# Designs tried in a protein design chat: miniprotein binders against q89ai5. Part 16

Target 1, 221 residues: q89ai5
Amino acid sequence: MLKTILAFDTSMSVCSISLLHKNRKYNIQKECRNNHTLYLLPMIHEILKKNHVSLNEINIIATSKGPGSFSGVRIALAVAQGISLGLNLPHVISLSTILIMAEQVWNNHKISKVLAIITVNKTSVYWIQYSRNFHGLWIKKSKAIILNLSKALEKILSLKKQWALVGNGWDKFPKNILKKIFITNITFPNSKYIISLISANSIYQKKEVLHKIIPIYLNER
Key: E = the ipSAE of ESMFold2; O = the ipSAE of OpenDDE; V2 = 0.75 times the mean of E and O plus 0.25 times the DockQ between their complexes.

## First folded at step 8 (miniprotein)

Design v3 (at its last look DockQ between E and O 0.71; V2 from the best seeds 0.80)
Fold by ESMFold2, look of step 8:
Structure v3 (fold): chain B 221 residues (1-221), chain A 84 residues (1-84)
Amino acid sequence: as target 1 above (221 residues)
Amino acid sequence: SDELQRLADRVEELKQKIDQLLQRIAKGTDPEIQDEIRQLVQLIRDLLQELQRLGSPDLTTLLAEVEILKVLIYALQWALRAQS
């Protein structure tokens, strides 16, 4: 019947917590930079206490799974695993940070074509394009690739259609080039759009079992 | 270095203890879980204190790993208490 959903994201510089309880939505956020471990659990405690919800009332845990800060993504997954196991909820909903930002574009602007550009380092960006269909599904319209800045600029200049831009990597390009793109100023995910995705289509309620308490590092076997 | 490897081994031992605890909790609560969580919290505190005391840039990855283990265990402890 009524779902009580705790959703959170620490994949980028802003930490956000959202709660759906008795059909009401609550959200808090804070700039965390590299201090995700300092803020995440206190923020979850804050949103629950302020809204008079006990942790044991949560029946759905949802979080972001990346791309994003290596440590930030792992912190969110670790907290999700700890809470879900302690509440005897062995499964977690995890969603791409790109889809979370794309859903914000849809909710705020009703734009269905999204280009995500996310900073990887000083010389490169992560690039992916999505389009939303009439069933509320975000469909990949490009491969997820890492491009150096000059190649990303070439790709922006070659775009034939209007795309709404999300992510934190856009400030690396001249503003005159960005006039060919709708600038949304959505530079980080907000966990309230995790709840929006879950509501938009049942595919986003796909649950997964976390395989390890801490994700394996890229080169570790 | 030998110090980096010794600390990495200590973190791996901590991970293994946590994995064992999580497996037991997944199969059902038992009376010794609260004492083990308290012991793990102390082990985490001791390890963080040593990593912070050394303060070497070489240790930043290990420090990040222990911080992640800390929030996992604190989240688990909180959730278990909410179920009691």
Scores: ipSAE 0.790, ipTM 0.915, lowest interface PAE 0.4, mean pLDDT 84
Fold by OpenDDE base, look of step 8:
Structure v3 (fold): chain B 221 residues (1-221), chain A 84 residues (1-84)
Amino acid sequence: as target 1 above (221 residues)
Amino acid sequence: SDELQRLADRVEELKQKIDQLLQRIAKGTDPEIQDEIRQLVQLIRDLLQELQRLGSPDLTTLLAEVEILKVLIYALQWALRAQS
């Protein structure tokens, strides 16, 4: 039986929703800034209605677990909880926002080394590195760390190999220094790559009980 | 402020009620669940209205928390109706 997958992300400033139904993928997105609560459910309704899919046809709910904004990550998880529970789907798929962005890098550029730099505050960035192996799995090459801008700059300069840069933190660095890394302009996770990951490898199909999902926040309120 | 604490307590109470409801639904649906959801929706609306009326920067966190609870309950309500 063909699976119907609803995937969405609100971890950054963008509300991204994707639907897999009858092997067709659909995606809608909107810049929401801090108003994800106003748009997420209406957008889910829109994508379902437009494609003549009822909510009860959904077999899998998938979202990110961060890293992202405190509110943004929680909104996606809250909606995932509400829908999954109401549909009697006790498990959801949760993926790292970095994996989702990394998958986009692979899709668009066929680059297997991804550096994520995400703004935490005015003076600090989130830093993590992933590498895609030959089986299509993204493997952490570094632990996630928060760095001040100076340390982040030093680390960029010390990179020995070409890395594709994702995240929104790149604008904090001088353009000349950014020449050492491939700027992808991927600043947010697109939910269509949640579906791509799930479809590509069974490891990303791991269903989790929602209450056991540990969210990753870039900032605390 | 005393007002902030009062509102924080109400938000916590709301959260507890929602958690209890979610646990009940996880064990099985009953006809009373829809009524309880309607009651929670009303509580959320009332609390949001009060928080918005006060308009204090100190209430921004509470407001955001209640908004998340709102979308949770709305999502749940929508899904339950889709199964009916």
Scores: ipSAE 0.868, ipTM 0.941, lowest interface PAE 0.4, mean pLDDT 92
ESMFold2 (binder alone), look of step 8: mean pLDDT 81; pTM 0.751

Design v4 (at its last look DockQ between E and O 0.92; V2 from the best seeds 0.83)
Fold by OpenDDE base, look of step 8:
Structure v4 (fold): chain B 221 residues (1-221), chain A 85 residues (1-85)
Amino acid sequence: as target 1 above (221 residues)
Amino acid sequence: SDELQRLADRVEELKQKIEQLLQRIFKNPDDPEIQDEIRQLAQLIRDLLQELQRLGSPDLTTLASEVEILKVLIYALQWALRAQS
């Protein structure tokens, strides 16, 4: 049976909603800044209505669990909880925002090494590395760490292999960074790649009880 | 401030009520009282947001954000339940 998947993300500044129905994929997105609560449900309604899909036809709810803004990650999880519980769907799929962005890198550029640098504050960035294996699985190659800008720059300059950069932290570094890393301009997770991950590998179809999802925040509030 | 604490306590109470509701739905999704309880919680959320807005204090921004998340949770839940009816 063909699954209907509703995927969405609000972990960054963008509300991204995607729908898989009868093997057709739909996506809408909007820059929401800090107003995700105003847009997320209306946008979900819009994508369903435009494609003549009823809310009760959804078989899978999927979202990110961060890393992201404190409010942004929680908004997506809250909506996922509300919809899933109301539809009697006991489980939600939650994926790392980094995996979602990494999947976009693969789709757009066919690069298997992804470095994420996300701004935490004026002086610090979140740092993590993933590599795609031959089975299409993204494997963590480093522990997630928070670095000051100087240390982050040193680490970038020490990279021996080509990495694709995702996240919004790239503009904090000198232009010479382009000599060491490939700037993808992927600054937020697009929910369509949640569907791509789920569709590509059963490992990403792991359904979790929502209360067991551990969100990852880049900031406290 | 005493007012901030009062409002924080109300938000916490609201969180607890919502958590209890969610557990109740999980255990018995056909409970006829669920819809009424959701309506009551939605009203409490509206009242609390209105009060927070009226006060307009920067110190209340975090609480307001918390209540907005609860609002979207309840609205999402209500929408989904109606879709199943």
Scores: ipSAE 0.847, ipTM 0.932, lowest interface PAE 0.4, mean pLDDT 91
Fold by ESMFold2, look of step 8:
Structure v4 (fold): chain B 221 residues (1-221), chain A 85 residues (1-85)
Amino acid sequence: as target 1 above (221 residues)
Amino acid sequence: SDELQRLADRVEELKQKIEQLLQRIFKNPDDPEIQDEIRQLAQLIRDLLQELQRLGSPDLTTLASEVEILKVLIYALQWALRAQS
């Protein structure tokens, strides 16, 4: 039985939709900024129509749960809830935006150590480190924490190994102190790597009832 | 302030109606009355968004954002149910 997976992310400024159907993967993305509600459903319609897939053919819905913007994360979860209930698929896959970006690093560069630095506001960043093992699992190597810029700088200077950077927070630090960081220019998630994570290890295929998913927000409203 | 509170109460009532409907769908996804109730909720959402847009106050942006999230949930649900029919 072939799986048809609809995956999407609206956690940051770029909205992305991906579809796996008959072992073929399709992806579209668009700069949404703060207009996620305007773009998400039309983009899902677009990828299905262009690839001749009806919504009722979807077996699995997967989305990001954050970290990300308060409204952006909630919009993705709301659409996932609506589609899943209407298709009688009450369980969804939800994955961290950090893992989605980390899997892109692995896909593009085969680098297994990822540091995420994401801007929260003008004086603080979100920080987390992951390392990929040989089974395709991303293991936390730091706590997920929000740091002021001074503390984040201290942690950068204390790094013992080299890390590939994802996220949009690297511009806050002078280049001459980034000696242990590979800048990847992966600053937002792309939902095609939700499908890559699911393919990489069965742990990422775990489905959950939507109300048990705990969103991760960069800011509160 | 009283206008803001009145609109906030309407949004909260809408949230409660939607939450109750989603629980009913979760427990009985084959309920034939669900599509008519969803259409009624979609109309309530449109009416509320029109009122919020007409007032256009920056004090209302949070409420408008909440209703927009409810809108995409209901529209996604409505679309998926129609695709099943």
Scores: ipSAE 0.762, ipTM 0.905, lowest interface PAE 0.6, mean pLDDT 86
ESMFold2 (binder alone), look of step 8: mean pLDDT 81; pTM 0.769

## First folded at step 9 (miniprotein)

Design v5 (at its last look DockQ between E and O 0.84; V2 from the best seeds 0.82)
Fold by OpenDDE base, look of step 9:
Structure v5 (fold): chain B 221 residues (1-221), chain A 85 residues (1-85)
Amino acid sequence: as target 1 above (221 residues)
Amino acid sequence: SDELQRLADRVEELKQMIEQLLQRIAKGKLSPEIQDEIRQLAQLIRDLLQELQRLGSPDLTTLLAEVEILKVLIQALQWALRAQS
């Protein structure tokens, strides 16, 4: 039986929803800013209705676990919890926001080296590097760290190879410095790449009990 | 403020009630009583949101956001349960 996958993300300012049904992929997204709770369920309803899929046909629920905003990450996890429990699907798939964006880089640009820089606050950024191996797996090449702007700049300047940049932290740096990195303009995760990751490799199909998911927040409330 | 603390305590109580309910559902304890509890929790959420919105204080922004998350959780659960009926 073909799996029906509902994937969504609210970790950034965008609500992104994707559906895999009968080997067809569908995606809708909206800029929600701080109003994800108003749009997420209606958008899920919309994508299901438009494609004549009932909620009870869903076999897999997938979302991000961050990094992202405190509220954004929790909203996605809350909806995943509600739907999964109601459908008697005790497990969900949770992926790193960075993996989702990295998969988009590979799809759009065929670049295997991804640097994520995401704004944490006025003076700090989140930093992590991934590299895609020959099996299509994204491997961490650095530990996730929070850096001040000066240290982030130093690290950019010290890069020996070209990296594709994702996230929204790059606007804080001089354009002439950013010539060392390829700016992809990928600033948020698109949920269609959750489905891509799940479909590409069994390692990304790992189901987790929701209460055991460790969310990653860029900020605290 | 005393009002902020009172509201924070109510939010925490609501969180605990929801967590207990979710644990019962996860253990396969779906019953008419569970459905009634979900409806009651949904009403408590609505009432609390109305109160928070009425007060309109910037100091309540965090609490409002917390209750909105609980709202969407319960709404998602209710929707999914209805889909199984």
Scores: ipSAE 0.861, ipTM 0.937, lowest interface PAE 0.4, mean pLDDT 91
Fold by ESMFold2, look of step 9:
Structure v5 (fold): chain B 221 residues (1-221), chain A 85 residues (1-85)
Amino acid sequence: as target 1 above (221 residues)
Amino acid sequence: SDELQRLADRVEELKQMIEQLLQRIAKGKLSPEIQDEIRQLAQLIRDLLQELQRLGSPDLTTLLAEVEILKVLIQALQWALRAQS
């Protein structure tokens, strides 16, 4: 029997829901800003109803665990916890927001080097680098760090290789840095790439107990 | 203040009650007792949200957000349990 996967993300300004059922993939998304609690469950209802799938047919729940907004990350984890326990699915798959965006870069551009820059506040950004190996695994190439804008610009200008940029932080920098960076316009995760990661490599199929998942918040670092 | 601490204590108690309930559900203890407890928790969440909204103080914004997340968890749980029955 084929897996039926419900995946969703609310870690940033967009709510995205994806469904894999009978080898068909479905996706909906909506700009939610800080209204994620109003939209997430109705959107899950919508994708299931539109595609004639009952909630009890879901075998796998998958969501992002951050980095992202404090409330947005927690809302997704809370919904995953409630649905998984009610369906007697004791474990879920949780994936980094960064890996979800990185997999979209690979899908769209076949670029294996990703730099994530995500806005933390008016004066600082979250920074992390990943590269994809030939087995399809994303490997950290820097530690996750919060940088002020001046330090981040200095670090961009010192890059020796070309990196694809994801996240919403690129609009804080002058356009003349573009020659060292490929701007992807991928500013938020899309949950369909949660399904892509799970399908691409078994390492991303690790299931875990929800209360042991440590969320990654932008404002914590 | 004393009001903020009192409300924070109530939110913490609610969190503990929900955590204990979720552990029992994870261990496969789905019973009419658990259904009653879920309804009682949903009512406690509604009552606490109404009080937090009525007071409307800016220093309660974090507690309000915490309770809204608990609300969404319980709503998702109730939906999934009904889908199983």
Scores: ipSAE 0.772, ipTM 0.900, lowest interface PAE 0.4, mean pLDDT 86
ESMFold2 (binder alone), look of step 9: mean pLDDT 82; pTM 0.787

Design v6 (at its last look DockQ between E and O 0.94; V2 from the best seeds 0.85)
Fold by ESMFold2, look of step 9:
Structure v6 (fold): chain B 221 residues (1-221), chain A 85 residues (1-85)
Amino acid sequence: as target 1 above (221 residues)
Amino acid sequence: SDELQRLADRVEELKQKIEQLLQRIAKGKLSPEIQDEIRQLAQFIRDLLQELQRLGSPDLTTLLSEVEILKVLIYALQWALRAQS
């Protein structure tokens, strides 16, 4: 009774699909920009066909719920809703894009403090901090807030502990100023880490009726 | 304009039909013609996309985006139902 998990994310510029099947993990990704509707379903078809898995073998559908682009978050949720209802799966798993990127930081660097800065518009960024506790859970260490660039810079300069920086918003700042924190190359979520969270930690297996999921947008549309 | 409003009304009609269908499926109300209803919605979507793309006006880009999202929902649902048969 092995779980077969289909996970995907289109919340930012990259479309990523991951499949866990018979304890093997598969991942594909593509730069989609604003064309996620063009690529998401064909990519899901590709990963299933390449690995000889039929759609009806999926037990769990998991996706991100944001923060992310207005259209991108909705595309992932729409595909999850369509597949889950068609397969008669009662619920889906949805996870914050921040947690997905944070788990990648832990996997790659073993850093337990993550600062996410994500571009909202030309003058503002989304800001949130998380730390990983001894039980492997990501705990909020700040409020989720939208800050202008001046206030975000002030907060970066005032940080006293080492924080790994994720998200695409750091390109709004001079690189020399960002030397005070560890800048990762993690600027978008990879759905591989949706499976990592689900597989290793029962708290991230909370199941939801998809039409009750409240997306988190970056106020850009 | 009047053309924008006409197309917006058609998109709203499509959204309402899809919402009602999804609620029936979620409640477990099985129908031997569920796939036929989905085919009709998919055709509605194709016709609407064709018209929106043919007109190509910048004023229609939001409407086009909405219909594209509804398209992937319906195509995903159709694919999943066929996989079950």
Scores: ipSAE 0.791, ipTM 0.911, lowest interface PAE 0.4, mean pLDDT 85
Fold by OpenDDE base, look of step 9:
Structure v6 (fold): chain B 221 residues (1-221), chain A 85 residues (1-85)
Amino acid sequence: as target 1 above (221 residues)
Amino acid sequence: SDELQRLADRVEELKQKIEQLLQRIAKGKLSPEIQDEIRQLAQFIRDLLQELQRLGSPDLTTLLSEVEILKVLIYALQWALRAQS
């Protein structure tokens, strides 16, 4: 039986919803400006209605677990919890926001080395590196760390190979950063790449009980 | 403030009621009363949001955001349960 997958993300400023049904993929997104609670459920309703899919046909709910905004990550998890519990689905798939963006880099640019820099506050950024292996798996190449801008710049300058940059933190650095990093302009996760990851490798189909999902927040409330 | 504390206590009460409901559903303890409880929680949320919005204080921003998340959780749950009926 073909699986119907509903995937969504609100970890950044964008609400992104994707649907896989009968091997067809659909995606809608909207800039929410921190009003994700107003748009997420209506957008899910829209994508289902437009494609003549009933909510009860969904077999898999998938979302990000961050890193992202405190409220944004929690909104997605709350909706995933509500839908999965109401549909009696035994699990939710949660993926790193960085994996979702990294998969987009591979799709768009065929680059296997991804550096994520995401703004935490005025003086600090979140830093993590991933590399895609020959099996299509994204392997963490550095521990996630929060850096001040100065240390982040030093680390950028010390990079030996070219990395594709994702996130929204790059605008805080001097223009010469472009000599060391390929700027992808991927600043938020697109939920269609959640479906891509799940479809590509069983490792990303890991069944998680929602209450055991550990969210990753870039900021506090 | 006393008002902030009162509202915080109401939000905590709401959280506890929702958690208890979710645990019951997760254990397969579905009953006709579940839909009524969800409706009551939805009304509680609406009333609380209305009060928070009326006060319009920056100090209530955190509480407002918490209740909005609970709102979307309850609405998602309600929608899904109705889809199964």
Scores: ipSAE 0.861, ipTM 0.937, lowest interface PAE 0.4, mean pLDDT 91
ESMFold2 (binder alone), look of step 9: mean pLDDT 82; pTM 0.776

Design x1 (at its last look DockQ between E and O 0.49; V2 from the best seeds 0.00; counts 0 for: pae O 3.0 > 1.5)
Fold by ESMFold2, look of step 9:
Structure x1 (fold): chain B 221 residues (1-221), chain A 105 residues (1-105)
Amino acid sequence: as target 1 above (221 residues)
Amino acid sequence: SDELQRLADRVEELKQKIEQLLQRIAKLQDRVEKGKLSPEIRDEVERIQDEIRQLAQLIRDLLQELQRLGSPDLTTLLSEVEILKVLIQALQWALRALERALEQS
């Protein structure tokens, strides 16, 4: 019995929907900026309709959980909650935006060391490092921290290993300084790599508790 | 300030109505999960869909008011209501899909 997976990401400026159905993968994406509510559900409808898949055929829903746009992340989680409850589908997965981009690095370049730098504001960036083991599991190699640009640059210049740089924050730094590090084109996540992560290691299939994601209480009583 | 508090109270009331609806749906889904679809269950699904339409209208009215006022002080409330909107839309779509699947055996 083949799994049908609906995956989507609205954590950054580009919204993406992916569908795995009968071992075939489908993907659509669109620039959404701050209009995630206008695009998410129509894009899900589009990918299902064009591929002749009914919503009730979905076995797994998977979303990104951030870091990223506050409203964008919460909109994706709300859609996941609504669909899963309406279908009585308890298997929902949420994955870090960082891991989605890291898996794209692995897919494109077979590089297992990823540095993520994501813009927080005009003067600071989010920083985290991951390394992929031979089981396909991404292991934290640094704390997730927020750094001002000066400290982040100092830290970049002190790196000695080959790290692939992802995220939208690398534009804050001169390219001639950054040539010491492999800079990728991966500045936003694509939901097709959510499916790749789930396939790479079963730890990424851990079910999400939806009431912790959306502040809407479901009483047991 | 007083208008902000009144709008916040309306958002909280909406959240409570949605929570009650979600509990009702969860109880219904226990009965449907066994693979049963009786006329009683079909009637309950229809009543739930009517309540969802009523909630969708309340959400539209509240969004219209929040957007018309357009104050930066209301940004958090607007975001909360937009989240509730997509939750309800996704829920409605999924319930319709489940109903169709059960009717087609």
Scores: ipSAE 0.638, ipTM 0.843, lowest interface PAE 1.0, mean pLDDT 83
Fold by OpenDDE base, look of step 9:
Structure x1 (fold): chain B 221 residues (1-221), chain A 105 residues (1-105)
Amino acid sequence: as target 1 above (221 residues)
Amino acid sequence: SDELQRLADRVEELKQKIEQLLQRIAKLQDRVEKGKLSPEIRDEVERIQDEIRQLAQLIRDLLQELQRLGSPDLTTLLSEVEILKVLIQALQWALRALERALEQS
């Protein structure tokens, strides 16, 4: 039986919703900034209605668990929880925001080395590196760390290999320094790559019990 | 503060009620999927609808109260209630999905 997958992300400023139904993929996105609550459910409704898919046809709900904004990550997880429980789906798929962006890098550029720099606050960035292996799996090449801008700059300058840069933190750095890294302009996760990951590798199909999902917040309220 | 604790307790109560409704919807969904239909299912759906409406109102009232108080100490609580607002809307969607499934059975 063909799986119907609803995937969405609000971990950053963009609300991204994707639907896989009968092997067709659909995606809609909107800049939401901090108003994810106003857009997420209406956009889910829109994508389902437009494609004549009923909510009860959904077999898999997938979202990001962060890293992202406190509100963005929590809203996505709350909606995933509400829909999943209502549809008697005991498990959801939660993926790293970075993993989703890394998959886009691979899709668009065929680059296997991804550096994520995401703004945490005015003076600090989230830093993590991933590398795609021969089996298509994204492997962490560094521990996630929060760096001040100076330390992040030093680390960028110390990079010996070409890395594709994702995230929204790069605009804080001088343009000349960015010559050492490939700027992808991927600043947010696109939910269509959640579906891509799930479809490509069984490892990303790991279902988690809703209450056991550990969200990753870049900021706290 | 005592007021913060009172408000936190109300949020927790609302959360528990939402969780209970989720469980009830899930049980009904399981019955529908298994073809275990009874006249009582419609009655239960209506009860859940009413309870969702009541909870939605309580959440709105609490949001208004928190906004009126305007204390920086309530920012986290306000965020939690905003999440509950989204969650109750998701419940409404789940319930509508169940209703459609019942109509098709």
Scores: ipSAE 0.111, ipTM 0.498, lowest interface PAE 3.0, mean pLDDT 86
ESMFold2 (binder alone), look of step 9: mean pLDDT 86; pTM 0.846

